# VH-VL binders against q9nrl2r1430to1533, part 107

Target 1, 104 residues: q9nrl2r1430to1533
Amino acid sequence: GGVHELSAFEQLVVELVRHDDSWPFLKLVSKIQVPDYYDIIKKPIALNIIREKVNKCEYKLASEFIDDIELMFSNCFEYNPRNTSEAKAGTRLQAFFHIQAQKL
Key: E = the ipSAE of ESMFold2; O = the ipSAE of OpenDDE; V2 = 0.75 times the mean of E and O plus 0.25 times the DockQ between their complexes.

## First folded at step 7 (VH-VL)

Design j90 (framework fv_nezutatug)
Fold by OpenDDE, second read of step 8:
Structure j90 (fold): chain C 104 residues (1-104), chain A 122 residues (1-122), chain B 107 residues (1-107)
Amino acid sequence: as target 1 above (104 residues)
Amino acid sequence: QVQLQESGPGLVKPSQTLSLTCTVSGKSIDSGYSWHWIRQHPGKGLEWIGSIYYSGRTDYNPSLKSLVTISADTSKNQFSLKLSSVTAADTAVYYCARGPYRSDWHYYMDVWGQGTTVTVSS
Amino acid sequence: DIQMTQSPSSVSASVGDRVTITCKASQSISSWVAWYQQKPGKAPEPLIYAASSLQSGVPSRFSGSGSGTDFTLTISSLQPEDFATYYCQQANSFPLTFGQGTKLEIK
């Protein structure tokens, strides 16, 4: 708990960012490049946002941190068809996350 | 931690509509998970009824689709099951559960409610 | 629908025993199998997902293996708290389906 949980969140975000399949999630989707994205996704989030929240100690519970990560993946799966590179990357990264999250 | 609790009448008459609610605590139902209803007939195995996702989309077991409606109320952090035209075959323990959200339909249930018994009897 | 067939339907064993439960899918489901443990009067609890990944908090004596159509849940050294009914579930496609269960009883 406390500082140790914060450190664990930080470390996990670092590991997610460094993962080969993190590229769809590093920053918010560009409205210019994907004009309809924000018509579909109402709660956009990305790893850079989550990292910022971790740094600001906005997560008081591990469940809150996990919720944002799951939201991030959900948004990807909601917008991208299963056969897209984004969805495939997301599937692999989510699997990785689920393993790592067991340590929280 | 996340907890799920089923609630609703334990007795339903034949041909009526079974209505159950799952109250979720410790986790928001619109936070990117999948939410499921599963039932277990007495002395039998498990049967998936249907699922609702954070987007509001639903999937149903084809064997029950015409009779099942799953909905969510984010304001109450609840999701519900309605099963119409029930018969004795619908007597079971009903579970609500949470699972991860996945793009490839690879869903499993990682957190379960304690279950609620529903008996269909005249 | 994908049918999941567990074997055996019941098994008697003693504390310390190695126990193996199998699940066979009616068609290939890659590694998309989950395992659950259910004790009398209780809800199922997850043990394994994706055929071999242990759920958080599950003792290491539990393990899963297999791919395609044949899957196995193994308890390396049975403990008193492990006597329960176990279910496999395929997560390859809708509708989600479960095995009929394997009741593990004390000998």
Scores: ipSAE 0.512, ipTM 0.879, lowest interface PAE 1.0, mean pLDDT 94
Fold by ESMFold2-Fast, scan of step 7:
Parts: sequence; structure tokens; C-alpha cells
Structure j90 (fold): chain C 104 residues (1-104), chain A 122 residues (1-122), chain B 107 residues (1-107)
Amino acid sequence: as target 1 above (104 residues)
Amino acid sequence: QVQLQESGPGLVKPSQTLSLTCTVSGKSIDSGYSWHWIRQHPGKGLEWIGSIYYSGRTDYNPSLKSLVTISADTSKNQFSLKLSSVTAADTAVYYCARGPYRSDWHYYMDVWGQGTTVTVSS
Amino acid sequence: DIQMTQSPSSVSASVGDRVTITCKASQSISSWVAWYQQKPGKAPEPLIYAASSLQSGVPSRFSGSGSGTDFTLTISSLQPEDFATYYCQQANSFPLTFGQGTKLEIK
């Protein structure tokens, strides 16, 4: 733990947010706009929630941080068919994340 | 940190149902991963049996036809394999394993149990 | 089903050697190949995913390459702990399928 790990998580989240393919992941999916999402996805998460958890020091281990990011991608792939813009963005952003996460 | 442990009978009679359980520690099975059963026949290579996803969705090897079912019990952090109407050909080491879930069908197994030996014999 | 064929089925090598193992898919699988190492009596351990991505903790002497139908695992400077059986796996479509294995033995 500690300040050094918190800074690393914050920097990685900022890099993900700035990535061109982050648009499906910035905020929770709207129940009003996508009403069936929460019938399928039982553990919703998004980058704004993950960033808030980082800022509140809620991740005790790097593995917990990585798990939340991977859950976010898994939700994308479970809900969105493989050939959608959302799934394609998720695939590219996940590959970027895996490269950056090697530094953790 | 994450560990998988297979359990079940080491000996099953022909025509009966083989039932195996994988107990997962260090990670919740509903945390966005896929959970797999793989077997290895004596002196042979690896055969994928099937998977269950954190969402409850299952995929099975078609060569096993309707003989296989995989289920999950999130309250116990376990997932299980049932293989019905077993024969001597089902004698193998059975592994449970974890895989990342990806929309592009990139399913590799990053954590494996130690394996449990199952012999089908009268 | 996609058939994965490994070559050679066995290879004898010495510490310090460069070893190459190949894997051929019966149809195109893009880059969706993983490689595993298995020692006698042990479960397989992941080495490489997505044809060329090294699993965390795996030594840099291991590398993977290829796309489409032809894939290669290379060990650039063989170490004593590398003598094992190696398996490729296609991750492109269900059912997931493995190669028959390549046994790497000490010369």
C-alpha cells in the first residue's frame, strides 16, 4: 500500500480516461437509456467509480485495483456483442491496460 | 494469492455420473472471470471440457454432447462439473482453471488447480 | 473444430541452446494462441497469450510469434528448469483446443 501505490493507480486511471477508446467506460451505463443493462450486468463499474475508490484509498493491493478494471472490461464484453463499437473499444483499451499494468 | 482446488471421488463406476467441485480462494467467482474444466488422459494431451462465466453463462465442448453440465455456487465460491454416463475413456486427471473473459474469444487459463485423478472402473 | 499440430513432438537440447517449437492451426485463428509449460506431475503453467504477450513473471528468454495459422515459441538460452512439455492452445473459437505437446529433453 501507501502513497506510492496510490499515485501509480491514479496515473494509470488518468491514462485510461485520456485514451480514445475510454468513451464506453467513463461513467456507469444509464438505466434510463439502456434499461436491460442491469438485468444482465449484476456488478456494474466504471472508471469514475474506480478513480473515486483510488482517491479514497479503498484498494489495499494492486490485484484489487486490477480486478476492478478487468470487471469493467468483462461487463463490456458480456453485454455488448463482439462486433459492436463498444466491444471493439473495450478490446483495444484492455490491451493498452495490460501493457500499462505491467508497471504495477 | 488466488488458488483453485479440485475435489471429488477418485473412482467412479461405468454408466454413473462423475461429480467434481472446484473451490476458489482469494477471489470471488463472480468477479468478471471465466472458470474452466480441462482434463488430461493418461499419457495424452489436454482437452477442454467447458466453462462457466461470472455471469452464469456456460459453454461446453460439443464432443461431450449433452453429457456435461457446469454450475456455480457463489455463496460457497465453488463451481462444479457433472459428467453423466461415464466410461473408461473418461479416466483422466481433471483440472479446474481461471481465465480472463474477452469478447474476442481470447480464453487462456492463467491460474490452475493441482488436478485430481479420476479412474472409471468397475 | 480447429486442430492444433505441434512440431516437433520431442526435441533434445543442451543448456544455453536456442529452442524453437512450432504450432499450426487448421484454420486462421488471428493471434489467439496461448502457450503453456507442464512439468511431470504438475498442472500446466501459462507462458504466453495472444501469440506474443509474455505472462507476468515469465522469464524474457521465452518469446512467441506468429499470426493466422503458424505460431512459434522460442527459448533463446535454455536453462535447466526449462526441460518440460510445452502445449499451444487456440483461443479463437469454441471448443478450445490444444496441440499434442512437445517434450523438451536434456541432451
Scores: ipSAE 0.026, ipTM 0.703, lowest interface PAE 6.4, mean pLDDT 88

Design j91 (framework fv_nezutatug)
Fold by ESMFold2-Fast, scan of step 7:
Structure j91 (fold): chain C 104 residues (1-104), chain A 122 residues (1-122), chain B 107 residues (1-107)
Amino acid sequence: as target 1 above (104 residues)
Amino acid sequence: QVQLQESGPGLVKPSQTLSLTCTVSGGRIDSGYSWHWIRQHPGKGLEWIGSIYYSGRTDYNPSLKSLVTISADTSKNQFSLKLSSVTAADTAVYYCARGPYRSDWHYYMDVWGQGTTVTVSS
Amino acid sequence: DIQMTQSPSSVSASVGDRVTITCKASQSISSWVAWYQQKPGKAPEPLIYAASSLQSGVPSRFSGSGSGTDFTLTISSLQPEDFATYYCQQANSFPLTFGQGTKLEIK
């Protein structure tokens, strides 16, 4: 992908970070705070890592960017029961992402 | 506003199990926060005992790990501390508290109960 | 365990004074320190988190600074209600540990 695509990824990541429901996704889950997280989740990721990859031009295709965002949501739903505030935030943020991703 | 209130026996005999409960109002214990027990010995500073998360995962102070159990009852919006084989050294004011759970790596306590005094004597 | 050492253990001061309390961690804790105020017979009240972020409702005369191992709580102009014991706490790793406390008393 080109410069225009990288700019679009950055814009979308900024929108996700600024969303009220981004709080579970801003940084990697702490192993000390949530010790069993990394026993369950084998491919951890967070918005700060995705943003770094965008800034370093590591996404060559829109599909690669979308895959990392979807991995982030999949990890949330795998670890967190459906009735938790994390899972509810994830559900709303994912819906917001799907609307915004139509522009990619 | 979120409020925490400790309850339990004021007096416990040596070698028995101390059981304390924290009742949470104005917020849910199964939402994105960690829930902590802290104690303060007479005339001394604060000692972190342990915490519980919505997942049921617990963390304990290694100095107390073999003696402490923390559990949660989400239907009653309560979490509890059991400290086994108590001695006079366990005489303290016991506090429950809420802390941040994830994403920002913070482990501070932003809401505290008023504390309950526990005396261990025969 | 990370040891938190507070200095001084006690300080006598007058209303209007500037007071500084320091806290040293035995290893780097980045900016993950919190400060609490405790009045006799009461639970600790949070003052500062993440070294320098003021808790909602806490007067602006309280400020925090530092990173790594050395942290400072400053009260810029003491008020009568500020005479209390102050505790630092590292928020970086388990077990969570507190400093021994600094008692701020009337001169």
Scores: ipSAE 0.006, ipTM 0.561, lowest interface PAE 13.2, mean pLDDT 85

Design j92 (framework fv_nezutatug)
Fold by ESMFold2-Fast, scan of step 7:
Structure j92 (fold): chain C 104 residues (1-104), chain A 122 residues (1-122), chain B 107 residues (1-107)
Amino acid sequence: as target 1 above (104 residues)
Amino acid sequence: QVQLQESGPGLVKPSQTLSLTCTVSGGSIDTGYSWHWIRQHPGKGLEWIGSIYYSGRTDYNPSLKSLVTISADTSKNQFSLKLSSVTAADTAVYYCARGPYRSDWHYYMDVWGQGTTVTVSS
Amino acid sequence: DIQMTQSPSSVSASVGDRVTITCKASQSISSWVAWYQQKPGKAPEPLIYAASSLQSGVPSRFSGSGSGTDFTLTISSLQPEDFATYYCQQANSFPLTFGQGTKLEIK
């Protein structure tokens, strides 16, 4: 990845952050508020961490960036039952991401 | 924008159950925030009682020995504290407060109610 | 439980003074400390979170610093409205615990 690729990742992360359904994904889940989360989820991640990785040029391939976003959604669906607001938000945001990721 | 208001009886008899309610306006309790009860005994510092989260999960201060129950009613936008078998030592000002969004590692109470005074006496 | 110990328990100061309040945790809490100001008869107001982040609307004369076990709240030039009790709070583990408070009194 070059300057153009980094700009594309940053633009997509900004679009995800601004989406109405981004609220479960903006920051890492609090260990204090949800103590069992880190017992269940082995690779926690959130949009703020992904954005930092983009800024630090840590993604060499588009597939690496996509893998981190997909990990974020996978964690959501593993922890949250299907009928929760979090899982529903994750489903809609993931669909939006899949459409946008076709451009990468 | 978000405001919290405590309500409940100002006087409770020893051995009874203290029941307090926090009414939230300007925002929904059915969000990613945590919702807390804190008390302050006359002339003393602050004591965290417990919290309830968006998920309905509760956490309590172990020093209160299973005497505390916190619950939420999302249809009324309220969360409540019940403290059983009260004694004079439970006389305090009780505050409700909002904690950070559940995915935030930074844990502090950013919005507080005005507090309600509870006296335990016959 | 993590014990939070504030020093001093009370301090007398004059308007314009630089005031420093310290808070010690019984074990490492990284940067997970908050500071509150409480005026008589009122609820606590947040001042600082994550050791050094200033709460929106709080005057710039307030600052926080520290990590691990030792934390400091500083008021660079004391104003009349700053006479109050100050509390630190650890956010590292349950139960959440507060310091005993520091009462800032007019000299």
Scores: ipSAE 0.000, ipTM 0.562, lowest interface PAE 13.7, mean pLDDT 85

Design j93 (framework fv_nezutatug; at its last look DockQ between E and O 0.06; V2 from the best seeds 0.00; counts 0 for: pae E 16.4 > 2, placed apart)
Fold by ESMFold2-Fast, scan of step 7:
Structure j93 (fold): chain C 104 residues (1-104), chain A 122 residues (1-122), chain B 107 residues (1-107)
Amino acid sequence: as target 1 above (104 residues)
Amino acid sequence: QVQLQESGPGLVKPSQTLSLTCTVSGGSIDRGYSWHWIRQHPGKGLEWIGSIYYSGRTDYNPSLKSLVTISADTSKNQFSLKLSSVTAADTAVYYCARGPYRSDWHYYMDVWGQGTTVTVSS
Amino acid sequence: DIQMTQSPSSVSASVGDRVTITCKASQSISSWVAWYQQKPGKAPEPLIYAASSLQSGVPSRFSGSGSGTDFTLTISSLQPEDFATYYCQQANSFPLTFGQGTKLEIK
């Protein structure tokens, strides 16, 4: 529990941020660049928000942390067609996450 | 651990609306998953009824589309099925289930409720 | 709708036997098939997804294979707890559809 679990979440988020395929996920989608995004995606999230939640000890359970990461990927696949660079990056990063999360 | 529990009346009269609720514990219904209703007629196989995504998007079996509504109540961590104008053919065990929402958009159900028996009779 | 046809509808086997169940899709579904096990009075439990990926916690004697339209579930050495009904499901397109089931019975 507690401190050890939060350290593990922080380590995982750092690995995700450093991954080559993290670029669509580093911060919230721009409303100026993508004006219809927030009409489609009702629960936006990004790695910077998840990192902040980890740092503020807002995750009580590993399942809550995992759910936020999966929400981020689900938003990507809901908005972006299968053949886009965003969806392809999300596919590879999600697979990486699933491998890393097994050690959580 | 994530667990799903169906609830609703075990007996419904013909022409009435069947209403079932799935209560989710150990996880949130508004986070990156699809949530499904499946039924099984006595001595028969499985029939997918429909699903609701965390985003509120719904998909329904075309055979049932005009009769089915699936909705979610995130404040109660529940999603629900309404099946209108029921007949004896709607007698079945009803299951709720969770599907991972993945990049390949294929859906399998990784967590299932125990099922609730619904009988449609006068 | 994509139709899923299982064969056989029932099979009788003994503990230790190798059992094979086949599932055929009416259209190509790539590798997007899942397999479930259902015991009497219980909910279905996932065994395999994406044709060949074993669900966490499922014994290695279960394996899946196939792509396109023809898929196979194999139990390499049948155990007493494996007597159940098995269902395939196509996960490629809506509506999601299941095979009619294969009942595995004690010989």
Scores: ipSAE 0.050, ipTM 0.731, lowest interface PAE 5.8, mean pLDDT 88
Fold by OpenDDE, look of step 9:
Structure j93 (fold): chain C 104 residues (1-104), chain A 122 residues (1-122), chain B 107 residues (1-107)
Amino acid sequence: as target 1 above (104 residues)
Amino acid sequence: QVQLQESGPGLVKPSQTLSLTCTVSGGSIDRGYSWHWIRQHPGKGLEWIGSIYYSGRTDYNPSLKSLVTISADTSKNQFSLKLSSVTAADTAVYYCARGPYRSDWHYYMDVWGQGTTVTVSS
Amino acid sequence: DIQMTQSPSSVSASVGDRVTITCKASQSISSWVAWYQQKPGKAPEPLIYAASSLQSGVPSRFSGSGSGTDFTLTISSLQPEDFATYYCQQANSFPLTFGQGTKLEIK
């Protein structure tokens, strides 16, 4: 049997998930915990969803993958004020992503 | 890959309204990112006009705010610029651009249209 | 508004030269500076963001540094395709503002 290697998308998602600032993005925001979230954010997304899409080979272009990641950050910044821990974490993670995305 | 293309009249009379549209292809304007209008007067530097975000929120340059309106049409995947009461000072190459969405105004433009020349003349 | 002052306004250099362009902000902007390259008749293209991060596809001979008020763009070994006008941009606060530009010409 051959060794299964992660695709570039898979590897990047793994790196994002493992990042210290990934905690706001690991899964969808709970409507119970944040009742007004889905009144503001109309296209929710999270790393677990993106990972599933990668696993299902739903991304045919790198741009599609990048768009989902950017949407994820955009949602965070749209909902969370700049001085929140979520926004600050998002800012750092996004910077990390932009560096890593150069490999795609 | 995402591409941006400016369109609109290349000639506008003084006191009229300058109207431009940026058509986005290869990506959707309602899936994050920031969308910007920048202009460049002949032989001069770059001036930020304003921005619209995927949420529909806008930010404008204070020097132009009273005269500028930026809007988006998600059905056409376009965003537009209207600049009222134009003068010769508004003659410039107008660019639309895309940038990442940021939390605290840390915007830069990573994809640009080719630009469209607008001349204000009688 | 935050003013971005570039220097020099123009510079002549030869292929292979090391070139440094400076941008000074009128107040501290942390590391929120972007650099663009513009060739005649073309739109600006991004080179650097966050003062030192290279945009995807930009050659490694380009580098950015600085924090606070003083920033630099460096081309370690100038190539023929690098002759252009360069702009810095602050992204610290609205309104977003650009430097006046530096025209890099062939010596």
Scores: ipSAE 0.665, ipTM 0.905, lowest interface PAE 0.7, mean pLDDT 94
Fold by ESMFold2, look of step 9:
Formats: sequence, C-alpha cells, structure tokens
Structure j93 (fold): chain C 104 residues (1-104), chain A 122 residues (1-122), chain B 107 residues (1-107)
Amino acid sequence: as target 1 above (104 residues)
Amino acid sequence: QVQLQESGPGLVKPSQTLSLTCTVSGGSIDRGYSWHWIRQHPGKGLEWIGSIYYSGRTDYNPSLKSLVTISADTSKNQFSLKLSSVTAADTAVYYCARGPYRSDWHYYMDVWGQGTTVTVSS
Amino acid sequence: DIQMTQSPSSVSASVGDRVTITCKASQSISSWVAWYQQKPGKAPEPLIYAASSLQSGVPSRFSGSGSGTDFTLTISSLQPEDFATYYCQQANSFPLTFGQGTKLEIK
C-alpha cells in the first residue's frame, strides 16, 4: 500500500516491460485472433493491466501484486507447451522477475 | 512427443484434386498451435502452401489461393490439404508441420512430418 | 514477397572446420528468421528460430546471428553428422519464404 510500495511496484513493472522477453505479456491476448484462449485461461492478466492497477493504487498488499505477476506466468505455462517461444520467454522473464523482486 | 504423419495417394492425374491428411499424435490440434503445409519440388527448394490455426483461421500462399483449401477435423485430430486442378508442376514432396501460434503472425516450424511424395502424371 | 538469398550454394569442408552460411533478405525482416537442416531423404529439422534462439536438443556448436537483412548460421566445429543441406526461412510476413538452400559436403 504506501507511496514507497507503489513506487517499488511501478519500478518493477517498468523493468518487466523493458525486458526483451516481455512481448507475450504486454497486453491481453486478442479474443478475435485467438478465440480458444479464453476457454482455457479463466483469469487473464497482462502487464498493461497490472501497470494500470498500480497506477490506480488497487494493490493493497505486496502479495496481491506478486500474485498477479505469478498468475500472468502461470497462464502462459498453462496455455503454451514448454517448447513454444511464449513459454521460453515466460521462463526467462519469470527468472528476471524473481531477481528484481528480491531488491524490494 | 508430438508427431505428424502425412497420408494420401502418391499418384494423382492432371486436373484432379490432390487430397492429403496430416494426423497429429502426442498433442491436440485444438491447442495454441499453427499448422502448416509445405512442399518441396524435385531439385528445387521449399514452398509454403498455407496454414490453419487452432482458431480455424487460414492463410494461403497468394500464388495458390484460388486452388487451395486447408481444413481441420478436431474430432480426428487431423488437418487436411486439398489442391485442385493439379498439373505436373504440383509434383513434390508434401510436408505438414507445426509451430507455436503467435498473435504477431511470425511463424516458425518446430515439428515436421516425414513427408509424402506426390507425383502428378497421366 | 520477401526473397531470401543464401550464400554459398555449396560448401566443401572438413570435420573440425568452422562453417558460416549466410542468408540475405530482400527487405528488413528484423530478427524473424529460422534455420533448418535437411539430410537426404528426410524432412527438414529445426535448428534456430528468431535469428539466434537455439531449438531444444540442437547441439551448441550451432549458432545464429544477424538482424535486418543479413543473417548467418555458424557451425563452430563441424561434425560428421552435420553434412546436410541448410535452409533459412523468413517469418516477417506472408507468404513465408525459404532460401534456396546451402549444401554442406565433405572435403
């Protein structure tokens, strides 16, 4: 919740967005282009949505923010087999996230 | 391990329709993948024919668009190629292939079938 | 259509050699390139995607580099099983197109 936590969440999201492997996670998957996605993924989330929630102060606890980030990766691994470009990017970005989160 | 297997007649007469089927095993055709047909002409390189996506959308090589139909049968875990009005120029090895689906439409093939030789002759 | 031009058309090399194969696109394709290996009588096999990302199970002696229009596939120390034909493929835009191939032969 406080201003220091909000700044930390904002900085972490900025670091994730700037990472080369963020491309599968920047925005929600298009239902028009990928109609099947939302039959499989019941709690969709993406970096632009998480960043909006940070800007609107919707995270009351750090655990809520962390849960949304981990949900984003879990959705990627649930929808995409390990050998896909999306899953490989997710693995690398998740590792980067864990490193950056330790600075908090 | 996902495996792809082409099937269909190896000999087709000119003006007939070439029909090939790709059977997918070790994975599901209705998941987030792209499914492709590629052919390799005798003594020539590889030519992309077209793709079908798990959503049912298709994309075809413009050079073949009026002659090609790609379809999927999720109940049989198969996708198929029909190429109408064939000539000797359609003699080739035909491959089916898989790649991850990408919303940006930049596709690579990460699994290939073994290929099936189709000869068009009288 | 984006034309992919490979060079050379063939290479004669010895086991242990470093081999570089190039692929040039007729317009910029960012890093949207894949490389495939094809042995006689067999289907192509994936090596590299996104210009430099190694497919799972591919030996580390294979590497890819480049962006824009100029791309390379490098085999750092040639092994007997590497004698094959190699193809690049652009994935920037439809129709997907392939280079004409580079045949790598024993010297």
Scores: ipSAE 0.000, ipTM 0.570, lowest interface PAE 16.4, mean pLDDT 87
OpenDDE, second read of step 8: ipSAE 0.649; ipTM 0.904
ESMFold2 (binder alone), look of step 9: mean pLDDT 92; pTM 0.949

Design j94 (framework fv_nezutatug)
Fold by ESMFold2-Fast, scan of step 7:
Structure j94 (fold): chain C 104 residues (1-104), chain A 122 residues (1-122), chain B 107 residues (1-107)
Amino acid sequence: as target 1 above (104 residues)
Amino acid sequence: QVQLQESGPGLVKPSQTLSLTCTVSGGSIDNGYSWHWIRQHPGKGLEWIGSIYYSGRTDYNPSLKSLVTISADTSKNQFSLKLSSVTAADTAVYYCARGPYRSDWHYYMDVWGQGTTVTVSS
Amino acid sequence: DIQMTQSPSSVSASVGDRVTITCKASQSISSWVAWYQQKPGKAPEPLIYAASSLQSGVPSRFSGSGSGTDFTLTISSLQPEDFATYYCQQANSFPLTFGQGTKLEIK
């Protein structure tokens, strides 16, 4: 690998961002729109934050990167009831992530 | 890889409180998983005691609910079990375990500690 | 509480045999069953989750099937390291409950 090659983590985050089901995960949940979110979710995270950490080379191990992505999905499932569009999007995106993570 | 290790007293007197700690290494307890306590009585099967989520939410076995408290200390990467008013029936091997939390509401344990033996005896 | 009942309580088999263990839930649990293997003096190890999904690193001779109330764990060609106690667990609702265990012994 050289300077011009993208990291595997960056390529995976880009694929997640481009997925049709990424909309609940692109940025942090709004306190104004969802007032009780931060009473329930103590470690908020989103794809824009994970991408920033990748760009700053903050993940030393694949397990650390995977843990942050899984935290993002766990927050979704903890906050959102099973039958919501957010939970359904999260289910499909998590399945896509698990397939793509096999490349790591 | 993630590893879990139980610690606590091997012997507890009847009517006292049993305190066990699970130390997690290779991963953070606040990374979006559920964390469980399970016990196994001598020569018998497995009994789920309860769980704590990374969010701080707890779920307890109703048969033990008035007696059990599970808590987490993220600064030490530990979670703990307190079982009050123990009797000889609480003699068991105690395990801590990690469970994935997923949209399918499927609760299984994918990583287990090695277990710690607790004897309740006068 | 959902009661999980395993059959048989013990089974004797030889290396190379096909072994089947069944688990029955007292009410429908969809596909939310996990299977564990426990060797003497050791913690349980996951084998199967979501009734049929093989845990990473588990040999392909292990398979799971079923939905609703009736579930099956199959070992297609028994190996010496497979002699252990096997537990099913319903993963659908709290409290989580386990079957009583099936002890797999050398014939």
Scores: ipSAE 0.013, ipTM 0.696, lowest interface PAE 7.4, mean pLDDT 87

Design j95 (framework fv_nezutatug)
Fold by ESMFold2-Fast, scan of step 7:
Structure j95 (fold): chain C 104 residues (1-104), chain A 122 residues (1-122), chain B 107 residues (1-107)
Amino acid sequence: as target 1 above (104 residues)
Amino acid sequence: QVQLQESGPGLVKPSQTLSLTCTVSGGSIESGYSWHWIRQHPGKGLEWIGSIYYSGRTDYNPSLKSLVTISADTSKNQFSLKLSSVTAADTAVYYCARGPYRSDWHYYMDVWGQGTTVTVSS
Amino acid sequence: DIQMTQSPSSVSASVGDRVTITCKASQSISSWVAWYQQKPGKAPEPLIYAASSLQSGVPSRFSGSGSGTDFTLTISSLQPEDFATYYCQQANSFPLTFGQGTKLEIK
């Protein structure tokens, strides 16, 4: 096994994963714990899926990568009321993302 | 490092309500984990009682559903089990445990309390 | 409810032996089985999740395999600290259910 350099998208995903507010976004929402989630959210996504797409070189444009991250936040705000810990975490993490995405 | 600790009475009389509490340290029960109660009857295997998700959603073993309530107290970072109308068959070691962070619905328990022994006897 | 049946109920083995324990689900559970080790007087400890993934800190002599209904836990070279009771658990659907346990005893 060798060492591989990270892409700009991979570096940004790693920073998002390491952020204190990433906990609602690390993996797909469980349908058994949140049974109505997939009735409301038609395009589910999470950081582990986005990272896998980065590793497989599936993003050809920065805009495609940004769209998937924004979809993740949009899903959070659509499902979760504003006063929930999920929505508050999403608000803070999205602001962090917007600052970091300026480097792309 | 997340740790779980059970507490409650060691002896309960038949027909009474058993009340157990799990205190979580090193992490928040408001995080994206599931929180579980499991019991083990003397000399027997493990039985899943139920769970509570950080959202407040509960799931119960259908064999116990009318008798069991699981609740959370976020101000104390605790979740609790109430089992009503106990009988000698409820004598067991009771464990609290943490399920995996939001992955799917496929739960395994990665952190366990040490267990608390409950004897139902007159 | 999904029933999990373990075999054997007990197995006697010596240090250095290869030991296999099997678990059968009453219906397909894909790869959603976990394995636990329990020593007398202690809480169960996770060994394997998703049929074949080792829990962090678990020695590499432990391995899991299987899919669908038939699953196996293997200890490639038994050590003194491995004498314990082992449980499988299906993670496919509620209620979560465990096998009845396999006692691994000194021969």
Scores: ipSAE 0.000, ipTM 0.564, lowest interface PAE 14.5, mean pLDDT 85

Design j96 (framework fv_nezutatug)
Fold by ESMFold2-Fast, scan of step 7:
Structure j96 (fold): chain C 104 residues (1-104), chain A 122 residues (1-122), chain B 107 residues (1-107)
Amino acid sequence: as target 1 above (104 residues)
Amino acid sequence: QVQLQESGPGLVKPSQTLSLTCTVSGGSIDSAYSWHWIRQHPGKGLEWIGSIYYSGRTDYNPSLKSLVTISADTSKNQFSLKLSSVTAADTAVYYCARGPYRSDWHYYMDVWGQGTTVTVSS
Amino acid sequence: DIQMTQSPSSVSASVGDRVTITCKASQSISSWVAWYQQKPGKAPEPLIYAASSLQSGVPSRFSGSGSGTDFTLTISSLQPEDFATYYCQQANSFPLTFGQGTKLEIK
C-alpha cells in the first residue's frame, strides 16, 4: 500500500475530474440553492474533498478511497431521480470509475 | 464471501416492539450498497419492510406507516429493525438483505441472511 | 404501489422440460425487474436482475426477458434442483413489491 496507492489515487481523481460527466461531483451541493439536500444526505462528499484527503495522505488503504468515491455516487443516486441529468452523469462516471479502479 | 445473519427474539408479545439485528461478515456496511429488511408470513410471499443507505436515509413500506424504524451502526457492521405495536399479523420469517446501489441496477437484493422466525403470541 | 402478478401460481413439470413463468407489473417499470428462487426452509437467492442480466454463479439455463409491464423467466432444461418457488420483484420504485410466487412442482 502506502505511497504507491496514494499516487494511484491522485491519478484516478484527476481522471475523474477531467471526465465530461464530473460536473455534478466537482464540489459540494449548494445549501442555499438546494436546502433539502442536507436533510436527506447525511454524509455529503465531492471530488474536491476526496482530492484534498488524497493530498493530506488520509487514505491508508485503497478500500478507504474506493468507499469515499462510492459514497459520492450513492449520494447522487439517492438524491436525484433516475431520469435526471445528474443521475445520468453519475451512471456514466461510475462505470468509468469501475474500469479505472481495476488499477488499484 | 459476504454473509448476513439475523438475530433477535423468537417470541414477542402483542403490543410490544420487535427488535432484530443483522450482522454483516466477510465485508462491511459501505456506500456501494443498500441494506434491506424483508419478511415472509407463513405460507405466503415476500414483503419488503424497508431499507437504509450508508448516507443514513431510510425508505419504509407505507403500509407499515410510523411503526417501523431501521438504523445502522457501521462501526459494528450491523443494521437493525424495530417494529412497534406488533400483532399476530407480524408473525413471519424476517430476512435481512443487501442490494447493490447503482442507477442502472436499481433495487434488487444480491445477498440474503438465512432468516429468523418471529412469532407474536401472548 | 406497483402490483406484480405472476402466472401461473403453480406449474408441474418434468426434468428436461422448458418452463416459462411470467410476471406483469401494474404500471411500466422499464427493465427494472429481478427474479429470485426460494427452496423450502431457505432464503431466496437472486437469479436475474435488470430483467435479463444473469446473477454471477447462476446456471445459463436460466434467462430473463421483457420490458415495460411484461416479463418472463425461462428455464431451458429443467434440472432436479430447480424445483422451488420463484418470485419476481419490481426494482423501479418504493415500496419494492414482489409477485405472489410461482411454485414449480415435479410431475
Scores: ipSAE 0.008, ipTM 0.675, lowest interface PAE 8.5, mean pLDDT 88

